Miniprotein binders against Guanine nucleotide-releasing factor 2 (C3G). Designs and how they scored, part 18

Target 1, 226 residues: Guanine nucleotide-releasing factor 2 (C3G), of Drosophila melanogaster (Fruit fly) (o77086r1339to1564)
Amino acid sequence: KSLEIAEQMTLLDAELFTKIEIPEVLLFAKDQCEEKSPNLNKFTEHFNKMSYWARSKILRLQDAKEREKHVNKFIKIMKHLRKMNNYNSYLALLSALDSGPIRRLEWQKGITEEVRSFCALIDSSSSFRAYRQALAETNPPCIPYIGLILQDLTFVHVGNQDYLSKGVINFSKRWQQYNIIDNMKRFKKCAYPFRRNERIIRFFDNFKDFMGEEEMWQISEKIKPR
Below, E stands for the ipSAE of ESMFold2; O stands for the ipSAE of OpenDDE; V2 stands for 0.75 times the mean of E and O plus 0.25 times the DockQ between their complexes.

## First folded at step 15 (miniprotein)

Design z0 (at its last look DockQ between E and O 0.81; V2 from the best seeds 0.00; counts 0 for: pae E 1.7 > 1.5, pTM E .768 < .8, other shape alone 4.23 > 2.5)
Fold by OpenDDE base, look of step 15:
Structure z0 (fold): chain B 226 residues (1-226), chain A 108 residues (1-108)
Amino acid sequence: as target 1 above (226 residues)
Amino acid sequence: SPEIQDKLRELKERLEQLEKELRELSKDPNDEAIEMLKWAIEMLDQAIQRLQNGDPEAIRLLKLALEWIEIALEFVKRDPNDPLAERIKKLADELERIADELSRILKQ
């Protein structure tokens, strides 16, 4: 069941990721205007919804044992996602498990260690070195973490002048942009060989069933007072 | 070879003409496609110069130019009602032809 869930998550991610156009990521890196990047926005929203959905699924459970069971289920799903090179859903679920409302709850040592190990992949203190290395070694099909792509493009945009002098194009800037885009394009062309499972897709229900952050904190604090 | 040098000169002249045409179209400084084609022109021009000097880096510039031409075309597709879309596409196609010819020269 965890494998099948991971496969269906990956299919949904792939469908949305493939729709992202290169102009969208370039425009977003330039002006952060979501309206100019509708497919990118849909993909980002999907990421957030999945994370909030997972948080909500855990927090809505009244029994601590049931919460632990669900967390363990998500960990199993994440392991499958990682094997599938779906970093998007992997990180969405990790974001859920490492979120303040969830992380502050009492968990078995094994769960805490697993989540910590997953966080090592995206350690921001090392500029996502582990993730970048993993991605570099990854062959398609793959769904990358779009957040880092956008961050990298934004960094290139802000950190480099368009022109070195009057009429002289900064080729280095254009190469840096190209390299990021080319890497993204490499992953857009490959499909996952999974079949759609409508039952599981319906179970996700577009991940719309989630609570807001404030409500999540309220429930978390009710479960474990400060 | 003299023949290659003559061809490179011809291609440079064609690029200059395309640059002129592109400048005439560039009424909107915010047109991403036009800006990207300007970059491509400069990249191709530099590629020609490097080829004339026997610099192998010319191939990399050529590849970069082709990529930005492709991206420019993707920008054009975003606005199907752009009155300049067809003209931009035409310019992009001509730039691609120049790039292809340069590629052939590099393979010789």
Scores: ipSAE 0.796, ipTM 0.900, lowest interface PAE 0.5, mean pLDDT 91
Fold by ESMFold2, look of step 15:
Structure z0 (fold): chain B 226 residues (1-226), chain A 108 residues (1-108)
Amino acid sequence: as target 1 above (226 residues)
Amino acid sequence: SPEIQDKLRELKERLEQLEKELRELSKDPNDEAIEMLKWAIEMLDQAIQRLQNGDPEAIRLLKLALEWIEIALEFVKRDPNDPLAERIKKLADELERIADELSRILKQ
C-alpha cells in the first residue's frame, strides 16, 4: 500500500544519495560539469525520472475517475514521505502533481486544495524559508532536497572571493561551504530501517517508463482542449 | 595545554611536508587537494596561535582544518589510474593518519 510504496521509494533514494561524494558536489557548484559528478547525476536523474513516471501514470489513464484515484494515492504517498523525512521524493511527486500538463486538468476541489497546501513547504519566494525551518527541526534519517544544497554551494562559490587580499584566505567562504557540507554529511550517515520489497521495486522498473514533455502536453490538451 | 600545542605543531609540519610532496607529484597546477591543504595549514597555524591565548576560536579553526583535510583526502583518492598511484596512495594514507589524530584531539 501507500506506506510501503513510500518506504521503497525512500530506500532507492537513500542508496543513490549515500553514494554522492563531497568532491562531486563542490566541483558541480564550481563549473557544472556533469562528467566529474557521476553519482550526483544519477541522483538528479532519478529525481526527474520519478517525477515524469508519476505524471505518465496519471495521464495514461483515459477515465477521469481513475486519474483522480491515482492522484489521491500519490497524495497519500507524499504524506508518508514527509513523515519519514524524504524531502527529495516528496518534491519529485509534488513537481509531478503541480506540473503544467496535470495542474491544468479539472480536479476535485479537495485535491486542488491539498496540492496548493503542499506547495507552501517549498515556496521559494523567501529563499525556501519554510523548507529550511522544517529541515532544521528534522532528525536523521533524512534525504534533503539536493537542488537547494547545490544552489547554496553555487551561490557561495560565485558570491565570494577566494582571497580577501594577496595571501589572505577568505575563511568566511570556507566556513559557509563547511556548514553546507557538514549538514549534508550528517544526513548521509543514518540508514532507514526499511526492508527491501522486490515486487514493489520491480513495479517501479527504475521509473524509466515515462513520456516526454511534448507527448504529455498533447495528451493533456486532448483531455482538456484549450 | 602545551602538550596539545606541541602535537598540533607536529601535525602542521607533517601536513606541510605532505603538501610539498603532493605539489611535486601533481600534473595539475590548480590541484584542488593542494589548495585545500594550504587552507588547512593556515587554519592550524592560526588555531595554535589562538590556543596560546586561550581563544575559543581555536576549536572552530581546528574543526574547519579537519573538514578540509578530509575533503582533500577525498580528492586525492579520485584518480586510481594515475601511473604514480603507489606514491599517491602512500600520501593519502599519511593524510588519513593526520586527519585521525586531529579528530582525536578535537574529541578531548
Scores: ipSAE 0.518, ipTM 0.784, lowest interface PAE 1.7, mean pLDDT 86
ESMFold2 (binder alone), look of step 15: mean pLDDT 80; pTM 0.800

Design z1 (from z0 with E42R; at its last look DockQ between E and O 0.69; V2 from the best seeds 0.00; counts 0 for: pae E 4.3 > 1.5, pTM E .772 < .8, other shape alone 4.238 > 2.5)
Fold by OpenDDE base, look of step 15:
Structure z1 (fold): chain B 226 residues (1-226), chain A 108 residues (1-108)
Amino acid sequence: as target 1 above (226 residues)
Amino acid sequence: SPEIQDKLRELKERLEQLEKELRELSKDPNDEAIEMLKWAIRMLDQAIQRLQNGDPEAIRLLKLALEWIEIALEFVKRDPNDPLAERIKKLADELERIADELSRILKQ
């Protein structure tokens, strides 16, 4: 069941990721205008919805054992996602498990260690070195973490002038942009060999069933008072 | 060879003409496609210069130019009602032809 769920998550991610056009990521890096990047926006929204959905699924459970069971299930799904090179859903679920409302709850040592190990992949203190290395070694099909792509493009845009001098184009800037885009394009071309499971897709229900952050905190504090 | 040098000169002249045409198409610096084609022109121009100097890095600039031409075309596709779309596409196609000719020269 965890494998099947991971496969369906990956299919949904792939469908949305493939729709992202190169102009969208370049424009977003330049002006952060969501309206100019509708497919990118849909993909990022999907990421957020999945994370909030997962948080909500855990927090809505009244019994601590049931919550733990669900967390363990998500961990299993994440392991499958990682094997599938779906970093998008992997990190969406990690974001859920590492979120304040969830992380502050009492968990078995094994769960905490697993989540910590997953966080090592995206350690910001090392500028995502582990993730970048993993991505570099990854063969398609793959769904990359779009957040880092956008961050890198934004960094290149802000950190480099368009022109070195009057009439002299900064080719380095254009190379840096291209390298990021080329890596993204590499992953857009390959499809996952999974079949759509409508039952599981319906179960996700576009991940729309989630609570807001404030409600999540309220429930978390109710479960474990400060 | 003298023949190659003559061809490179011709290509440079074509690039200059294309740059002029691009400037005439739009003075809006926010036209991403046109700006990217201008970049591609400069990249191709630099590639020609490097080729003339026997610099192997010319190939890299050529590749970069082709990629930005492709990206420019993707920008054009975003607005199917852009009155300049067809003109931009024609210019992009011509730039690609120049790049292809440069590629052929580099392989010789």
Scores: ipSAE 0.803, ipTM 0.904, lowest interface PAE 0.5, mean pLDDT 91
Fold by ESMFold2, look of step 15:
Structure z1 (fold): chain B 226 residues (1-226), chain A 108 residues (1-108)
Amino acid sequence: as target 1 above (226 residues)
Amino acid sequence: SPEIQDKLRELKERLEQLEKELRELSKDPNDEAIEMLKWAIRMLDQAIQRLQNGDPEAIRLLKLALEWIEIALEFVKRDPNDPLAERIKKLADELERIADELSRILKQ
């Protein structure tokens, strides 16, 4: 069952990911204007909704043992997402399990150790070295972490002039931009061979059913008072 | 090949004309499609120069030029119901023909 859930999450991610147009990504890295990048905005909104949906599913459970069962289910889903190279959903769920309202609750040692090991993949202290190495060894199909693509494009834009002098184009900037975009294009071309399961898709309900950050903190503090 | 060099010069001239026409239609002085066409023109110019000297870098520059032409085409095609859509569509069609011809040269 966890495998099928991961497959359907990946199918939904892939549908949104393939709609992102390259101009949207380049424009967003320059201006960070949502209006010029509607498909990119939908994809990043989907990431956030999935993360908050997962947090809400855990926090709404009144029984501690039921919360642990759900966390373990999400961990199994994440393992499948990693195997099918869906880094984006993997990180959305990791963000949920490592969020303040969730992390501060007392979990069994095995759960805490697994979440810590998953965080090693996305450790930002060495410019995401572990993630970049994993991605470089990954063959399509794959859904990469869009946040790092956007961050890399932003760094290239901010750190490089468009022109070296009057009318002289900075080819180094163009090469760096191309390499980032080419990697994204490589993964956009390959489809996942999954069939849509409408029962599971209806269960997700576009991940719309989630609590706001304030409500999640209030529930978390009720479960474990300061 | 002299024949390939002449064809690339023709494509460069057509691309230069398209960049000029697109600039005349542009509502945004920082239009990304215009800048990308300038990048592609420069890359094509350098590729032609390197072909004269047998420099293998020419092939990589042609591939890069094609990629930026295709991206520029995607920018030009955005908002198909724009009030200037017919004139913009004619420019997009010519840009697509240039991309197709360059792609065929790269397969040779």
Scores: ipSAE 0.171, ipTM 0.598, lowest interface PAE 4.3, mean pLDDT 82
ESMFold2 (binder alone), look of step 15: mean pLDDT 80; pTM 0.805

Design z2 (from z0 with E67L; at its last look DockQ between E and O 0.73; V2 from the best seeds 0.00; counts 0 for: oily stretch 58-76 1.71, other shape alone 4.231 > 2.5)
Fold by OpenDDE base, look of step 15:
Structure z2 (fold): chain B 226 residues (1-226), chain A 108 residues (1-108)
Amino acid sequence: as target 1 above (226 residues)
Amino acid sequence: SPEIQDKLRELKERLEQLEKELRELSKDPNDEAIEMLKWAIEMLDQAIQRLQNGDPEAIRLLKLALLWIEIALEFVKRDPNDPLAERIKKLADELERIADELSRILKQ
């Protein structure tokens, strides 16, 4: 069941990821305008919805054992997602488990250690070195973490002028962009060999059934007072 | 070979003509597609220069140019009502042909 869920998550991610056009990520890096990047926005929203959905699924459970069961289920799903190179859904679920409302709850040591180990992949203190290395070694099919792509493109844009002087192109900027875009393109071309499971897809229901952050905090504090 | 040098000169002349045409289209400094084609032209020009000197690293510049031509075309597709769309597409296609010819020269 966890494998099947991971496969269906990956199919949904792939469908949205492949629709992202290169102009969208470049425009977003330049202007951070969501309206100019509708497919990118849909993909980003999907990421957030999945994270909020997972948080909500855990927090809506009143029984601590049931919450733990769900967290363990998500951990199993994440392991499958990692194996199939779906970093998007992997990190969406990790974001859920490492979120303040969830993390502050009392968990078994094993759960805390697993989540910590997953966080090591995206350690921001090392500029995502582990993730970048893993991605570099990854062969398609793969769904990359779009947030870092956008961050990198934004960094390149802000840190470099288009021209060094009048009529002199900044080749360094163009190469940096090329490397990021080429890698993204490499992953856009490959499909996952999974079959669509409509029952599981309906179960996700586009991950629309989630509560807001404030409500999540309220429930978390009710479960475990400060 | 002299034949290759002659071909490179021809390609450079074609590229210069395309640059002229692109400048004529460049009424909007904010046109992303036109700007990217300008970059592609410069990249191809540098590729030609490197090839004239027998530098095989010219292939990297061709790859770079091709990417930006591709992205330019994708930008054009975003505005189906752009009156310059067809002209930009034509220029992009011609630049791709130049890049392809340069690629063939490199394989020789």
Scores: ipSAE 0.832, ipTM 0.922, lowest interface PAE 0.5, mean pLDDT 92
Fold by ESMFold2, look of step 15:
Structure z2 (fold): chain B 226 residues (1-226), chain A 108 residues (1-108)
Amino acid sequence: as target 1 above (226 residues)
Amino acid sequence: SPEIQDKLRELKERLEQLEKELRELSKDPNDEAIEMLKWAIEMLDQAIQRLQNGDPEAIRLLKLALLWIEIALEFVKRDPNDPLAERIKKLADELERIADELSRILKQ
């Protein structure tokens, strides 16, 4: 059933991702004004809700063995997400499993090792080299990690002038932006071949059923006191 | 080929006219689109010069110009205002035609 869950998560992500307009990401890179980037905001909000929803599903379980079964189910879902090139949902769930309230609970060594290996993909050393290499080898359909796209566009904007001197266009800046945006446009055009499953979509309930961070910490500390 | 170079010069002239017309509307939040049209015009100019010299970089410059034309079109279509909506729509339609023609040239 893990494959179907991954497919439906990917359909929901793709629905929001395709609505993000290129002007939104360029304007956000220039001034970080959320008012001008509504579809980008919805996509980022969805990421956070999915992550908190997953944390809540684990922490609400009273039985340690049931928590372990749920973590293993999320790991299986993440493996499917990786295979279908949905990096965004993959990272949302990874963020959940690697969050403080979850990570501090003592898991079997196999689970801990798998989570650590998943974190290698998003390692920030050498400017996210592992992720960039994986993405460069990826053909559509794909949902990339939007956070890095925004970071790259911001660095290009901050580090380069639009003009080298009066009337002289900075072509190097334009090429750097081209490489980032063209790839995003390629991924926006290609649809996933999955069919909606309304039972699973209803089960997700827009990932809105989650606990706040303080409540999650309180439950985590109750499970493993200091 | 000379035929392709003439078509690119025509596209550049149409884009220049479009940039002038958009500048007349400069009170709108279309100033991002104006800058992108200026970039695309220069990219086309450099591409034409490179084609004349047989330089393969012309193709890269045409791809760069097409991207910025397409992004400018997306900016022109944002947040239309009632008093200017018909003029903006005409500009967007012409810009889209320019992008389509350039895209066809790149597919050869």
Scores: ipSAE 0.642, ipTM 0.837, lowest interface PAE 1.1, mean pLDDT 87
ESMFold2 (binder alone), look of step 15: mean pLDDT 81; pTM 0.809

Design z3 (from z0 with L64M I71M; at its last look DockQ between E and O 0.74; V2 from the best seeds 0.00; counts 0 for: pae E 2.0 > 1.5, pTM E .759 < .8, other shape alone 4.456 > 2.5)
Fold by ESMFold2, look of step 15:
Structure z3 (fold): chain B 226 residues (1-226), chain A 108 residues (1-108)
Amino acid sequence: as target 1 above (226 residues)
Amino acid sequence: SPEIQDKLRELKERLEQLEKELRELSKDPNDEAIEMLKWAIEMLDQAIQRLQNGDPEAIRLLKMALEWIEMALEFVKRDPNDPLAERIKKLADELERIADELSRILKQ
């Protein structure tokens, strides 16, 4: 069952990912104007909704044993997402399990160790070295973490002058942009061979059933007082 | 080959004309498509010079030029409701032809 859930999450991610136009990504990295990047916004919103949805599914459970059961199920789903190269949903779920309201609840040591090992992949120290190495070894199909693509394009934009001197274009800047764009285009071209399962898709309900941040913290503090 | 170099010079000249026309038509003095055409024009110029010397970097420059030409085309197509849409469509058609010709050269 966990495999099938991962496949359907990946199908939904891929549908939104393929609609992102590369100009949207370049424009957003330059000026962060949401009006010019509607498909990118839908993809980013989907990431956040999935993360908050997962947090809510865990926090709404009154019984600690049921919460641990659900966390273990998400861990199994994440292992499948990693194998099918869906880093986007993987990180959305990891963000949920490592979020303040959930992390503070003191889980079994086995769960804590697995989450910590998953966090090593996206460790931002050393500029996401582990993730970049994993991605470099990844063959399509793949859904990369869009946040890092945007961060890289932003760093290239702000960290490099457009011209080396009057009339001399900085080709190094344009080569760096090209490599990021080309890699994203390569992943956009490849489709996942999954069939849509309407029962599971209806269960997700576009991940829109989630609590706000304040309510999550209130529930978390009720479960484990400060 | 000299034939390829001559074709690249022709493409560069057509891009230069296209950039000029797009610049005159553009609403935005910092139009992204215009800047990308400028980059592609210079990359073609450098690639032609390096082909004369047998420099293998010429291929990398041609690949970059093609990418930025294709990106410029994507930006030009994003505004179909522009009051000058018919003129912009003609420029986009020519840009697409240039991209196709460069792509065929790279397949060689």
Scores: ipSAE 0.463, ipTM 0.754, lowest interface PAE 2.0, mean pLDDT 85
Fold by OpenDDE base, look of step 15:
Structure z3 (fold): chain B 226 residues (1-226), chain A 108 residues (1-108)
Amino acid sequence: as target 1 above (226 residues)
Amino acid sequence: SPEIQDKLRELKERLEQLEKELRELSKDPNDEAIEMLKWAIEMLDQAIQRLQNGDPEAIRLLKMALEWIEMALEFVKRDPNDPLAERIKKLADELERIADELSRILKQ
């Protein structure tokens, strides 16, 4: 069941990721305008919805044992996602498990260690070195973490002048942009060989059933007072 | 070879003409497609110069130019009602032809 869930998550991610046009990521890195990047925005929203959905699924459970069961289920799903090179859903679920409302709850040592190990992949203190290395070694099909792509493009845009002098373009800037885009393009061309499972897709219900962040904190604090 | 040098000169002249045409179109400084074509033109121009000097980096510039031409075309597709769309496409096609000819020279 965890494998099947991971496969269906990956299919949904792939469908949305493939729709992202390269101009959208370039424009977004430049002006941060969501309206100019509708497919990118949909993909980002999907990421957030999945994370909030997972948080909500855990927090709505009244029994601590049931919460632990669900967290363990998500960990199993994440392991499958990682094997599938779906970093998007992997990180969405990781974001859920590592979120303040969830992380502050009492968990078995094994769960805490697993989540910590997953966080090592995206350690921001090392500029996502582990993730970048993993991605570099990854062959398609793959769904990358779009957040880092956008961050990298934004960094290149802000950190480099468009021109070195009058009439002389900054080739280094353009080359850096090209490399990021080319890497993204490489992953857009490959499809996952999974079959759609409508039952599981319906179960996700577009991940719309989630509570707001404030409500999540309220429930978390009710479960474990400060 | 003298023949290659003559061809490179011809290509440079064609690029200069395209640059002129592109500048005439460049009424909107926010037109991403036009800007990308300007980059491509500059890259192709530099590629020609480097080829004339036997610099292998010419290939890299050529590859990058082609990418930005492609990106320009992708931007044009976003606004099908752009009155300049067809002109931009035409310029992009001409730039691609120049790039292709440069590529052939590099393979010789």
Scores: ipSAE 0.604, ipTM 0.826, lowest interface PAE 1.0, mean pLDDT 90
ESMFold2 (binder alone), look of step 15: mean pLDDT 80; pTM 0.800

Design z4 (from z0 with Q46M E57Q K63R; at its last look DockQ between E and O 0.78; V2 from the best seeds 0.00; counts 0 for: pae E 3.1 > 1.5, pTM E .796 < .8, other shape alone 4.257 > 2.5)
Fold by ESMFold2, look of step 15:
Structure z4 (fold): chain B 226 residues (1-226), chain A 108 residues (1-108)
Amino acid sequence: as target 1 above (226 residues)
Amino acid sequence: SPEIQDKLRELKERLEQLEKELRELSKDPNDEAIEMLKWAIEMLDMAIQRLQNGDPQAIRLLRLALEWIEIALEFVKRDPNDPLAERIKKLADELERIADELSRILKQ
């Protein structure tokens, strides 16, 4: 069922999210070196795998009605993910439904309108204002969108000098970094109360069964030429 | 209070000694943990000055110092297979004690 699937996705995300060490996100914001950030890389790769897995599940179906049923199922899962404050999996699935190969297939008006509504949450206009407002109203447990945390830390790093003059530390920069890190720590502390379901976990198969981007475009164009 | 200010000065001196020892042990002069200890030392110095004037911003500086001490501790512990691991562990234990003492002061 959609609720239990969302719960199991959230357990997997939480396992990887709690392993991300604060040094990893700070080092990534400074030099973007993946070798120094192994747990962050695993979390980011998990996001991408889940997105590509979802796209593949839809595109492999030859029947248009079956593709529509699967999209509706993902929409139901996303509604549950939103309610349990798992923004990371929510956005991974949203990126799948809004990807070029999927979006161009022209879905029923109700599906198109729901996906459009979901995209409003991550709209980049006004510095992701909708998402930031939603997150500010969110109580733990929560898995935030890591991409925005990394973007915020990067902007603080590049937008502020480390020293105001020789030997004078830029306290404002360090305060801004602290506020972002403290917020992340707040969400890392909280556990979700869900029990592991091995049947569902085996079904996911670590989200590794997915097609490459070129193959997905070829299938999408075969379904709807040009 | 003078008692708290004296304790903070003692913690600052211990942190300065720890930074020096870590610098002598470190293979990388740009070590992130060393830089963060330097930031925390400066923050403690400023916090002590503001406490002398009764400035409530001193608490903000102490919280910031504690945060960067805890992050520095995370950096120091990241290489468990370092051939100098035993000496590094002793320095990490002292850093953790400093963080705990500062945390207790902030809860007062």
Scores: ipSAE 0.330, ipTM 0.718, lowest interface PAE 3.1, mean pLDDT 84
Fold by OpenDDE base, look of step 15:
Structure z4 (fold): chain B 226 residues (1-226), chain A 108 residues (1-108)
Amino acid sequence: as target 1 above (226 residues)
Amino acid sequence: SPEIQDKLRELKERLEQLEKELRELSKDPNDEAIEMLKWAIEMLDMAIQRLQNGDPQAIRLLRLALEWIEIALEFVKRDPNDPLAERIKKLADELERIADELSRILKQ
């Protein structure tokens, strides 16, 4: 069941990821205007919805054992996602498990250690070195973490002028942008060989069933008072 | 070879003409596609210069130029009602032809 769920998550991610156009990521890096990047926005919204959905699924459970069971299920799904090279859903679920409302709850040592180990992949203190290395070694099909792509493009855009002087293009800037884009394009071309499971897709229900962040904190504090 | 040098000069002249045409179209400084084609022109010009000097690294500039031409065309597709779309596409096609010819020269 965890494998099947991971496969369906990956299919949904792939459908949205492949729709992202290169102009969208470049425009977003330039002006952060979501309206100019509708497919990118849909993909990022999907990421957030999945994370909030997962948080909500855990927090809505009244019994601590059931919450733990659910977290363990998500961990199993994440392991499958990682094997599938779906970093998007992997990190969405990790974001849920590492979120303040969830992380502050009492968990078995094994759960905490597994989540910590997953966080090592995206350690920001090392500029995502582990993730970048893993991505570099990854063969398609793959769904990358779009947040880092956008961050890298934004960094290149902000850190470099378009022109070095009048009529002299900044080749370095264009090359850096190209390298990021080319890597993204490499992953857009390959499809996952999974079949759509409508039952599981319906179960996700576009991940729309989530509570707001404030409500999550309220429930978390009710479960474990400060 | 003298023949290659003559061809490179011809291609440079074609690029200069395309640059002129592109500047004439560039009424909107915010047209991303036009700007990217300008970049591609500069990249191709530098590729020609490197080829004239026998630098095999010219191929990297050609690849970069082709990529930005492709991206420019993707920008054009975003606005199907752009009155300049067809003109931009034509310019892009001509730039691609120049790049292809340069690529052929590099392979000889």
Scores: ipSAE 0.731, ipTM 0.875, lowest interface PAE 0.7, mean pLDDT 91
ESMFold2 (binder alone), look of step 15: mean pLDDT 80; pTM 0.804

